VHH binders against q84jc2. Designs and how they scored, part 67

Target 1, 232 residues: q84jc2
Amino acid sequence: MSKMRNLVEEKFLEFYESWVIQLELYLHQLLIAHNNNTMSETELRHLISKLTTHHKAYYTAKWAAIREDVLAFFGSVWLNPLENACSWLTGWKPSMVFRMVDRLRKSRVVLVEAQVKKLEELRVKTKFDEQKIEREMERYQVAMADRKMVELARLGCHVGGESVMVVEAAVRGLSMGLEKMVKAADCVRLKTLKGILDILTPPQCVEFLAAAATFQVQLRRWGNRRHYVTHS
Below, E stands for the ipSAE of ESMFold2; O stands for the ipSAE of OpenDDE; V2 stands for 0.75 times the mean of E and O plus 0.25 times the DockQ between their complexes.

## First folded at step 4 (VHH)

Design t25 (framework vhh_ozoralizumab_d1; at its last look DockQ between E and O 0.01; V2 from the best seeds 0.00; counts 0 for: pae O 11.6 > 2, grease 27.9 > 24.2, SAP .796 > .668, placed apart)
Fold by ESMFold2, look of step 5:
Structure t25 (fold): chain B 232 residues (1-232), chain A 125 residues (1-125)
Amino acid sequence: as target 1 above (232 residues)
Amino acid sequence: EVQLVESGGGLVQPGGSLRLSCAASGFTFDDYAMYWVRQAPGKGLEWVSEISYSGSYIKYPDSVKGRFTISRDNAKNTLYLQMNSLRPEDTAVYYCARGPYLKWSYFTSGFFQHRGQGTLVTVSS
């Protein structure tokens, strides 16, 4: 993975390292809130709001960065190889978060029938939005290989001036399309997160956010260690 | 090493048909768009058809639309071009080419750096 870093990558690496440290601090607070049944609903909602704001800050920074270099988010220098390999369009797959909710239901979180119904509705909508993005990405693959672009890419290798400017414009168009799809995926992620937090009670939200942060921190730690026991 | 091997060319009368095949090896075929290009004697490369990695999205230029059909068999790592109602102007060397890579973790344009040696199609009376 030897890759030259540009200014976008350097800035986002610095941001991300700080962002993860703060996430770990919030995880500590979530675990305390989980283990301490004396926190008021107002205190729990305040903590949940801090986590929500923290996640929004990540996307605010990301969207600024992808405007300059969307490809930096495909094989990111601030993620280890395991984290990168688990990515779906530069981040966690929205529908997969429901596996985490399902796991919590089996062990700790008790949901009433109305919550289960709302979560299923959200799961269906999330999956629909994901599939729409996946279809658009596949369609984009052939648009990238469009006849005009093929001819321009060949001409751009052999001539300068007018042809080079047209080729560069075509490449920028590809980046804008890819940026659009990454933003669409991020919007589904944010809508899904908000939807889950709106359906769950404040104590259940703390459980969910703690599980999510734990997974993210563990994935980072596991990827950095590289050694684990497997069964075949 | 990426390899693409075209076959199925030959001599055919106007109005006839041919089916070209392209055997792919050395890469994960299912991850790439594929397409056919051709080169008539003394001319540059011309796009003939393209197909997305699953086969769900296909495009043709007007010059071959309705006469040519691109398809792929991802289980056999093979790309096909069914060419019907052939015309003398379809005479060319036909190449299959690997298009862009599309994966969720990594993305590259990968434009057209890999093509086979070609198969000659001659349409004459």
Scores: ipSAE 0.057, ipTM 0.521, lowest interface PAE 6.0, mean pLDDT 80
Fold by OpenDDE, look of step 5:
Parts: sequence; structure tokens; C-alpha cells
Structure t25 (fold): chain B 232 residues (1-232), chain A 125 residues (1-125)
Amino acid sequence: as target 1 above (232 residues)
Amino acid sequence: EVQLVESGGGLVQPGGSLRLSCAASGFTFDDYAMYWVRQAPGKGLEWVSEISYSGSYIKYPDSVKGRFTISRDNAKNTLYLQMNSLRPEDTAVYYCARGPYLKWSYFTSGFFQHRGQGTLVTVSS
């Protein structure tokens, strides 16, 4: 029996499907731009701006949704298992993008010393921020298993009355904490992305964004194929 | 479930014309921009036309501009592509693809996740 989706899941699923389609369009434009050396800096900046705006729109929608049900994002029914497996606190792990930059450096992108230095500084900062968030998450997760919750767990599934209220209160508390952490994580993602884009030249930004978008789209495709094969 | 079904493809001589249709179902058709994309053998997806949810905005790449005309009938949930002055290089599978929701303020070109099975257009002497 398939799990019934809640309203938040359904709404966000619909949003995300549209969002991904738009991402694919942008990816196509990025690839064209990357292969077109005649594009002006202004044109490249405009394309970069469109993509950044697109990502901002995602987080705007996400943050609206998590206010209603943050737990929906820890199941993320709009993602396939592969995408979910690669998720860190309901999204991409910020430090991962530096691996992508490293890959670009080894292939086509030439960074000057000043850029390399700035990227390293940003990497260190990003890692620090990630760890801080992880520690805080751990605190919330451990706190969930408090004395009251453990005692309630012993009562089984047929608990009513005051016990139910206590459980609900506990879940609400956890949810509030999770919402805070998810937002914090998203902020780190956005800051990291901005930081990288500020360091890179417009052509380099286009290449980076193309790589990132490609990875995201391909990850989804790979995961979907596997899922269909497994369940077909 | 989102469904897009293309039709109207076939074999045509250079200089000929075809009209493709796409029947849409499973979503509110007039809430979305629509696109035609094509894929030639051994090549990637190529954007060939876009039209906004209301039809007020239309765009073509230079490769088909002046030859192709995109249109939509929202009452019939149908997208059209009139193809004139066809060339051998237009040979491809043509797909109807759903674009972003109307709440989005930008229009872009590219390939799409939500598209039909396609219809083959062959331009040959």
C-alpha cells in the first residue's frame, strides 16, 4: 500500500516538477553559452542572474512549505531514493560544490592564484558552518529521546488522551528545531553559491553552473531509471 | 498524470510543409508555457519554439525563424507547430514539452522533462 501524501507534499511535488523543467531549460542555455565564445559579458551575467533567481525561487517556495510541514522535506517524496541519499539536511551539501570546482580546474577552467586563495577560504568557512549545523541537529535528534518520549514509546501505538498530546508537543518542538536547522543549512548553501559566483568570472560561472545543473538533472535521471527498473 | 501526445509527423520533400499537433492532458494546460523541441539522430535536444500560457509571448531560434509557427488552443488543450519550407536538416523527432508554471516571470529555451513520445519528421528528396 502506497503511503498517502499530505497536502504539503503534493503541492511541493507539483512545484518541484515545474522547477526542474525550468532548470533543464537553463541548463540548455548554459551549455549553449559555454560553447558560444561570442556571447558578451552582459549576456553571460544575465544568464547567471536568471539561474540565481531560479534558485532563490526554490528556497522561497521551500521555506513557505517548511513552515507548514518541515517533516515533509525529510521524506521528500518529490525526490527519488538516489537523490534523497545524496541529500544533506533536505538539500545539497554545500561543501560538495567545491569538489565540482576542483573538477573544473582539472579539466578546462584556469583559475588565477587570487581566485584559488579565495575559494580555499570559502571552503574552510563553509565546512565550519556545516559542522556547526550538524552539531545542532544532533542535539535536537538526541533530545527527542528524552525520558517522557521513552516512557510513551513503551505504551505502544494505542495511546490516547494526554499521552497523545505529549507526543504531539514533542513532535512540534522537534519540528521547530528542524525548521531552524533547515533554514540555516539553506543559508549556507546560498552563501556558498554566492561566494563561488563572486570569485569566478562570468564564463567560469557559466561553466560551473552548467556542471552543477547537469549533475542535478543527471542524478534525478539516474535515480528515476533505477527506481523504474526496480518497481516495474 | 501529465500526458503529451504528438502527431502530424511524416515524410515530406524539401520545401514542403507539415503541421504538428500536441494533445495535452493531466494538467491545466493554460497555466503553462509550451515548447517544441526536436532531436535529430545522434544529436541532443534542440529547442525550436516556445509560447507562453496565453500565447502572448512567442520565440524561435534563428534556425527555424520565419519558417515555423507555434500556436496553441487552450480550449482544446492543443499545441501546434506549422512547419513551412522544410529542409533536410529539420529531420528529427519532434516533441511537445511543458514549460514552467505561469507564475514564473521568465521564458527560456531548452529541453524539458515533461514531453511526449514524439513524432518523426523526415525531410528527404
Scores: ipSAE 0.000, ipTM 0.239, lowest interface PAE 11.6, mean pLDDT 86
Fold by ESMFold2-Fast, scan of step 4:
Structure t25 (fold): chain B 232 residues (1-232), chain A 125 residues (1-125)
Amino acid sequence: as target 1 above (232 residues)
Amino acid sequence: EVQLVESGGGLVQPGGSLRLSCAASGFTFDDYAMYWVRQAPGKGLEWVSEISYSGSYIKYPDSVKGRFTISRDNAKNTLYLQMNSLRPEDTAVYYCARGPYLKWSYFTSGFFQHRGQGTLVTVSS
């Protein structure tokens, strides 16, 4: 166990708790806007901008943290077991947000044919980008298990002097590769989110963001209750 | 409980072939990379092959390239090692092992932490 690793976890946990509280506040504003027919397009765009900035702040903080300790994001201490179980490469699976888009089809705001076509094109591209990242991660995992890594892992319980340097170099190499993979996945997430928001009208953006935030908040709530019931 | 059970070892003459099998249970087999590791008498562990969770990526050391073929059947939760053109220096106990990473999620175990009991392969005339 590393104290430097604990510091990264502590700092990001503090950030994440505050970030989630602010997300819940924005969710309330989104729900009010969604149910209110008097809000102007300019006011809706301002609310959407606040949410976009909020998500951008998350990735700014995440990328700073993974530069120091990417492994902290594989099984995060600031997430409950359900949230961790639902993670795809340290976050939400990009193609899953199209499930939120499908919910818009049943709402008060109907998508026009041109939007449906563009969303389908984006879905296909997002799945292609996902498969590319999955293929890279799959290849990377195989590269990690070559003889050198197996040998180093076996020697880990008998570490002394020179062995520490060899293990540290191997861990640093693994961490750099994982950092690039996580950033690549996050870029797909951001491109998918931006793509959806660029296709949707402001009222549709509000409904989409409300659906996404509701899912995130509910997943956290369900996971917290389940953990208490099973491990109280 | 993670269980890995190897089979298919035995005595074979140089130039011969053997097919090893590993039956996996107690975890979602298709979420993990799998590998074969061997230990010759009086020597350390030697990595023999790895296969990714889907079977798309495979890696071998030069000592077995062109002679050994790793494969998996995710529907049957089974890992295989086809060994051709066997040499006396291939004599070892062969272990099936689960990889350290869960698919696209998180690090779950150390290298060779979850392994079977092994199956003995003897190459001798």
Scores: ipSAE 0.537, ipTM 0.798, lowest interface PAE 1.5, mean pLDDT 85
ESMFold2 (binder alone), look of step 5: mean pLDDT 80; pTM 0.814

Design t26 (framework vhh_ozoralizumab_d1)
Fold by ESMFold2-Fast, scan of step 4:
Structure t26 (fold): chain B 232 residues (1-232), chain A 125 residues (1-125)
Amino acid sequence: as target 1 above (232 residues)
Amino acid sequence: EVQLVESGGGLVQPGGSLRLSCAASGFTFDDYAMYWVRQAPGKGLEWVSEISYSGSYIKYPDSVKGRFTISRDNAKNTLYLQMNSLRPEDTAVYYCARGPYLKWSYFTSGYFDYRGQGTLVTVSS
């Protein structure tokens, strides 16, 4: 229903705004750690753990929200248009992580041969998991076109118009399949992130997390600034 | 401008075969599931077949399963329906319809929002 969707959207918007503020604070700490070679391995591991916990908290809140209304995460009201345009199945595309690592390797991060080999193995596994999800999404697309939904859509279909009520009833019946797909994608994201962090040394993890957080924060700021100059 | 143009209909004897084609334009064809639907004289629309955007997943109702085959050529923006072992009850206007757009973050309502003008298939004894 629209009332349930509005409540979920409002609650998650409040959560997300607080979560982003905390991410920016952690980014500040990561940048200090990156620029200060005096931090101990224990201190670096503690900071990495805080970021890992922070990302896990995001998925805990997200999964609670999608259980109530998964469609809120497609075209999210808490994201600007640029952030929404860059999403893959309600979040970042797992393969993007390896592009970020490659970019860091070329400019700042020196990896030993064993790390390069493990990253390539993880890249292959991540690509396989990503393709499995893509096949499941394609299968779900066909499931949406079952006979009952086609008949409901027919009742509302006419020249120059759509039946919102008929469409809404059909979509509501299929949202549970989308919830499972989104959770599967998020599991690949979390496993990929953990895999990267397990391969990298603590200083390399700090550089990776700083780059990832910087990209996320800058994407939000750039999108917000483009929107601002367009409207005022 | 979204356009779907059906062709290949005609008169055929019971047990015969016909191949329908649908030329799509005005949208990214390989982003959409596609349908064939039909309407017999004096009856409502009946779903005939559906195909996913890549062509990997296909569904049929029991009324046509084993007799009809849906396929698509994404390079040519064309949808096909091969109809074999035709029966008098298959007589209908056949429509090509654009299905739900469901690709990654771009979820839409999951109903067909556009259909062509149709092509008449008559199976007479």
Scores: ipSAE 0.012, ipTM 0.455, lowest interface PAE 8.7, mean pLDDT 80

Design t27 (framework vhh_ozoralizumab_d1)
Fold by ESMFold2-Fast, scan of step 4:
Structure t27 (fold): chain B 232 residues (1-232), chain A 125 residues (1-125)
Amino acid sequence: as target 1 above (232 residues)
Amino acid sequence: EVQLVESGGGLVQPGGSLRLSCAASGFTFDDYAMYWVRQAPGKGLEWVSEISYSGSYIKYPDSVKGRFTISRDNAKNTLYLQMNSLRPEDTAVYYCARGPYLKWSYFTPGYFQHRGQGTLVTVSS
């Protein structure tokens, strides 16, 4: 489904490509820190802060862009088909992060009882917030059905200015509700990340962030190779 | 290929009941909202009901509220419309239509593009 990019899409595509390149550089630093036990706690905290700032920069740019065109984030042109297929409300599903923590715990991350209890509490809260957003999205899905939507379906077989005006009004209404839901989902993502980093020690944070960045980078690389094979 | 096949239409007397069914294939049924729309002779399409992907949220226009009930069986990939207290004004071809995807990736002018061939409901005699 090739589509000519609009200005918001072109600007965010340029931003996202640069953002991913920087993420790969940070991943290299995280892997070095993980394999090198000579780094001080201050040095590890500094690296964690760089990653946290990097993720905050993403959401700052995203929220500016969705204010102009939230629909650009559904089926994004800067993401390959695999990345888009794995998205939950324009990003990663918050609860998946706890599976990553659990996998790390089985390999190297040894958590004390107090950390396990806090992570379980955060997991339950995150799943509750996630389900609340899913229910609201489901409710919003139905809220679109009315006389105007039937009229749009009928007008889908016409060409003219009247069709464009009706479509634009409907899209504007959808965009306002979607923007609110995307921001709500992003807030759950940020609170989940902050909560995990607040519970973990600096070495454990480095291991967690390295696992998360590795997954994101590998998903992109695998999807890009698959996309090339199917579209070239 | 998306396919929607309606059944259950027929001739019924005013005050009677009919149950329409729609068999869906070619897509993951429980990821989509589903709709019933109708077209009376000489008139345009009219939205009759909508149901969310899980069945938890349902909408009706005032013209059918309290008389029609939409439901779905996701295990059977089937959509239903129970029509009670039928009126001559309910005479129409009834279409099953696919709605927005769970993730709502985008909106297009062909929002109800995927609909079946329809089933005729005649309320008379």
Scores: ipSAE 0.185, ipTM 0.614, lowest interface PAE 4.2, mean pLDDT 82

Design t29 (framework vhh_7z1x_3; at its last look DockQ between E and O 0.01; V2 from the best seeds 0.00; counts 0 for: pae O 5.3 > 2, grease 27.7 > 24.2, SAP .766 > .668, placed apart)
Fold by OpenDDE, look of step 5:
Structure t29 (fold): chain B 232 residues (1-232), chain A 125 residues (1-125)
Amino acid sequence: as target 1 above (232 residues)
Amino acid sequence: QVQLVETGGGLVQPGGSLRLSCTASGFTFDDYAMNWVRQAPGKGLEWLSGISYSGSYISYADSVKGRFTISRDNAKNTLYLQMNSLQPDDTAVYFCARGPYLKWSYFTSGYFQHWGQGTQVTVSS
């Protein structure tokens, strides 16, 4: 039986498809800007602002959706298996973007010493924040196997009446914890992204954002080809 | 099935005006933001304007700001684009495109998924 998508999954799928389409449009603009050395700093900043706003919009939507059903994001039906496999707490791992920066450095991007130092500081901070979140997440995961949850599991498939209420309450409690963790992770993502963009020059930002967007779009394409994922 | 049908395009002289309409069906129109986008020959899609589900929020691209006006009539499931002071560079196929669901009613430029076949707008002397 094909897993019936709940309302949150369905609506977010629609949103995400639209969001990705817009991302691809922005990617095109970024690539043009990157290849066009005649664009003014003001124009570049404007483009950067559009992209940052676009990413913020994603999290705004996400946070609204997770308030309804955070569990939907732990089995994100709008993502293919490859995308899901690369996900850390329902999104990209913050520390991953530093590898993208490193790749840029190995290309034509030249960072001054001051930028390198700042990036390193940010890397350390980001890693620390990730670890903190992972520890907290582990705590929640372990707590799922507590006495109460084990007892609930013993109820089996014939749960009815009061037992159903207990199960629902337990799931709600868990969901609240998960929501907290997801939001925390998202905050680290946003802070990390902001930090990087604050360190880089406008041309460097454009190149970075282009690389990031390319990776995201290609990952989706690769995964879709491999698994024949069809979306609405 | 989501359907969007754009109408109102045509040939106009520079400085002229057109009003485009988009009729929506197959979904709850007033639950979604709506957008106008265009595609000129040999160019990619360009976002022009967006309007939230209720019409409370509106945004324009710099390229059309002050010249184009987006509006909607939810009772008629129709989106409009009033285009004034048209220029040759405005020549393109214009599309109505559905944006995000209202529950996540934040508004930013460029969100869209579904669009129609488009309507041709040609500005030439």
Scores: ipSAE 0.019, ipTM 0.393, lowest interface PAE 5.3, mean pLDDT 86
Fold by ESMFold2-Fast, scan of step 4:
Structure t29 (fold): chain B 232 residues (1-232), chain A 125 residues (1-125)
Amino acid sequence: as target 1 above (232 residues)
Amino acid sequence: QVQLVETGGGLVQPGGSLRLSCTASGFTFDDYAMNWVRQAPGKGLEWLSGISYSGSYISYADSVKGRFTISRDNAKNTLYLQMNSLQPDDTAVYFCARGPYLKWSYFTSGYFQHWGQGTQVTVSS
């Protein structure tokens, strides 16, 4: 896949590559902590804090970038085809993190009944929020079709013709609604992540974050192996 | 390979009815919003109606609201426009147009790139 990169895409690609390298370093620390029971609660909380800050930095950079070009996040040039195929509204599907939580139930780290109940309540709430966003996105699909036609007519362009200015105006109209929806999805992601970490103990948080980071890193490595055409 | 084929146009008297169909092929029909657009002789394109990929959300231009009904059958890859109370001003070539698409894993748009050849509707006495 080759296309001209705009400045937003180039800047975010550089950010994302550095961000992933740091994530892999944190994953290494999480795996050491998970496999060795020598770390204090203070040390575990410090490591969890590093991961939380790292994810917040991602959303800070993302929201700045989508304000300039939200479409860059639909089929991102910094993601391989497999990563893009697994994306739900420009990121991970919030309810899928409960698969990582299910791993905790099968591990040596036992969840108490109160935690299981709270996690199930959070799962139900997360799925409800996902469905609400999906309904809004479907409604937006119809609303944007009308607006796009009005913009094309106003600019006097022939439909199907190649005009950068006409395309830019139509894309600009689409971006405002999409930005709102992406931010709504990201808010559900952050709320779900915070909710899980608030329910879990520090050792359970480390295991959960290790599972999540492992999945993200392995998905990238698997996708890179399947896609041999590289432009890096 | 993306194809949209409109049928059902013709000559009709004022107050009459017509049902237009648009058969889609070469893409996953139920991933896309679909639209009806018309062009009257010597005039520009006018958007008439849009329908979401599932059919749950529908919108109409004020000029046709209450007279026209858009619907879709995703199993048959077919879009419909039921036109009632036709007026001479409804005389136009009617086009089926593929709208923006949404896959829950990603969203892709551009301007409307895929249109059918159109079907002529003439409302006269």
Scores: ipSAE 0.340, ipTM 0.721, lowest interface PAE 2.8, mean pLDDT 82
Fold by ESMFold2, look of step 5:
Structure t29 (fold): chain B 232 residues (1-232), chain A 125 residues (1-125)
Amino acid sequence: as target 1 above (232 residues)
Amino acid sequence: QVQLVETGGGLVQPGGSLRLSCTASGFTFDDYAMNWVRQAPGKGLEWLSGISYSGSYISYADSVKGRFTISRDNAKNTLYLQMNSLQPDDTAVYFCARGPYLKWSYFTSGYFQHWGQGTQVTVSS
């Protein structure tokens, strides 16, 4: 074991800090668009596209990094302790986004009946996909134990000895299975995001994206304030 | 403090049956997969069976499939192993072991770090 941050963690930390800074800049643009009635539908769609591309870039970088070291994303060094405590399989639970949609519906945002129906259908589908991932997590619990136990028996590791079990096949199987589950969860997150943006009008998309970015930035700022005072 | 206590071992004739129990304390039992492992005299560890936190997924080693049945009662924090058609080569110390945790937002792979003290099973005439 080492206290040193490995290269995968350092590289993704640099990416994530830059990504959050850019998210804050896009949040500024979203707030201007929200408060300014003079932006055309074309201008709003371009801003929405930039946010969509920004989110895709996050996942593209994440998927490249988890190919190298998926365990870095459990207890991630680029997330503060509050962000880590709120994570579900290395990210926000996909259906959590609908809490933001519900909050917008209780405000001045008016959704027509057709939008409400489509959003509810998407919520149900997202929840179904989440449950499928949760079943895979439970199944993997047993499959992972099987592989680990077989490799331990083959290597002859002693129960209660000072030797530390190091089994290449068990570690490889663990990483591969966790990678697939994390990517599956991320795909549900992306599909749900795109589905919401397809259902909402461009002004509604701007309000939604602003709320989501505000929450994410606030969570990071709040968690970093607590983190620094705890570690100072 | 994690504690696992096996009971139910003993002497049995070939073809006989035993039911082992493992009582758990010091952790949230229904968050973890649980396992049975044995060690015959002068031999290494042999994994026998594992069961997921809810009991929905079960796996067996080929050597015991069809003869042994793993189960759990999460309300009683207890793991079971029903052993049927016992033969002399089933003679061993049987341990229960806490498996990995991967139910929520955190993962641990501390396998074999939490074992019971074991219970002796002897199959002979």
Scores: ipSAE 0.226, ipTM 0.660, lowest interface PAE 3.5, mean pLDDT 78
ESMFold2 (binder alone), look of step 5: mean pLDDT 83; pTM 0.852

Design t3 (framework vhh_ozoralizumab_d1)
Fold by ESMFold2-Fast, scan of step 4:
Structure t3 (fold): chain B 232 residues (1-232), chain A 125 residues (1-125)
Amino acid sequence: as target 1 above (232 residues)
Amino acid sequence: EVQLVESGGGLVQPGGSLRLSCAASGFTFDDYAMYWVRQAPGKGLEWVSYISYSGSYIKYPDSVKGRFTISRDNAKNTLYLQMNSLRPEDTAVYYCARGPYLKWSYFTSGYFQHRGQGTLVTVSS
C-alpha cells in the first residue's frame, strides 16, 4: 500500500530519532561509569541491562516495520548518507564490533587469556555467519533475477491482467525474501552482541558499550555536520 | 554517474561467433550482478544472461543456453558475452545492464534502469 508504506517510513523516522537521543543519554552514563569507577557491580549490571533492553527495543520496532515495508530499510530516510554508506544489510556489520573489542585488549582493564580465546572463537563464528548470509544474498539475487527476468520477458509481449499478476507476485516474493534476510542478519547482530557481553566482566562491558555507542553517535553527527557545513 | 559502454557487435553469418564487451564506470562494479539483454527489431526487451557479483552464479534462458557464455573481469570492470552458433533470430541490439546491489545496504527497486547505448548484432547471409 502506498499510503501505509509512507506512514511506516515516517513513524520509524520518529521512533529512530527518539531512540538515538536515548542512546546518547545512556552513552553519557556509560562514560561516567567508565571514567570515575564509582559504581557498584550491581549498578554496572543494571546499566548494561538498560543498554541491552534498548537495543532489543530497536529490533522489535524494526521487525514490525519491515513486515510492512522492508525496502524502507535500504537507503533509509532516517539515516544520513554517511550512515547509509556504512550499513551492511540495513544495519551495522557484526564483525566490525570486534574493532571495539580490540581496543579492550590495549586498555587498563586487561583481558585474561581465557577471555581472549573466547572472543577470538566468537569473532571466527561471527565472520562465518556473515559469509553464510552473504552467500544466501547472492543466491537470493539469482532467484530474484530469474523471477524479474520472467516478468520482463512477459511485459515485452503482454499488456493485460496476466502481466500485472506476475509483477505483484514478484514484488511480494522480493519483499518476503528480503524480510527473511534482514531478520537473519539482525539475529547475527544480537547473537554477537550477547556473546561479547557474556564473555566480558561488567566494567569491560561498560567500556565496550561506550565504544560502540560513541561510534554510532559520532558517525551520525559527522554525517549531519558535513552536510550542514557544506550548505550553510 | 553510472556508465556502461558496449562494443563488439557487427554482421556475422549464421553459425558464426561474436564476443561482446561492456566497460563499466561510475560505480563499484564488483558489488553488482550484471545482465545482458537484447531487443530485436519491432520487439520488446529479452534477457539473454545473468551473472552474480562474484561470477559464481550464471543463468541463461533456453533460447541461448549452450550457445552463449557470460563472464566478468572485476579487476577490469568489464562484462563479456561470448556468442557461438549464432542464428538469424539472434539479430538484435544487445545491452549491458546493471543488476541488483549485492550488499542490500543500498537497494534499487528497478530492473535495468542503468543500461548502455547498445551494440547491434546482425546475423545474416
Scores: ipSAE 0.000, ipTM 0.273, lowest interface PAE 13.3, mean pLDDT 80

Design t30 (framework vhh_8fcz_2)
Fold by ESMFold2-Fast, scan of step 4:
Structure t30 (fold): chain B 232 residues (1-232), chain A 125 residues (1-125)
Amino acid sequence: as target 1 above (232 residues)
Amino acid sequence: QVQLVESGGGLVQPGGSLRLSCAASGFTFDDYAMNWVRQPPGKGLEWVSGISYSGSYITYADSVEGRFTIIRDNDKKMVYLQMTSLKTEDTAVYYCARGPYLKWSYFTSGYFQHEGQGTQVTVSS
């Protein structure tokens, strides 16, 4: 935990709102590129690079923020309830993107045998890495139940001196463990995304990125409408 | 409306055994770690043991390791503490406590909750 908790949440909210607006602009460019079929390979690679840089900027900002307050990313204030309910360890579940890849097999742009082989190898490796993280999270669940955590639960903010120092040490240990696991999950996400883009041709990359961005944007819109209706 | 009901305590002599039970209701039992904590007469709470939501990971306080075994039955929504080789120092009120909520899609940071009356364990010769 961090003394910057409130400031971290406000700062990341501002960042995320701006980041999503730019993602929607990139999505429009991806849809135009996919539909009109007249862009050069160089132009397509430039667009793919802009999207890749945009996603990298998200993780750079996220890792800076979780260093200060990792708990802000569990039940985030910048996400609606539907987005939060669909999160897996503070983000998208890595294996989910292979469902989007499977749709490319049914598109007008056919995957060659070598690509199919490499994508299946990547899918298996991604699921393996995902399961390793899930086992680590379950192990961490009981690691939170040490003497320091019991003392933290008992004392709150009512007792000073030595008690405060013990609580601070326990909070630091918890935060460091969660930060490590979130970064491990994010590394699997980035590795999976890079792997897919390295295997696909530029037109296939555009189609994949358009599908991914469409899902993210629509999930946010559906959640916002549902929240608006039920909130009254 | 979370309810945790402890039972199984009693009087035993040093070296004896007891099995404590905790019946849980009012929450999704399979999503939470479960813990045993104890409070000796005139002292603060001491964490004893914890078990993960599936039962695959277990940890113990150094003072009880090798002597106590924590078990959970998710179908029955029960947590047990099998105590062997009991010592006078194990005399305490034992409480069942719900641990932090963990789910693969999200995490809610909640700490130990022991709402039951506890169960008294007295070790005396």
Scores: ipSAE 0.298, ipTM 0.677, lowest interface PAE 2.7, mean pLDDT 81

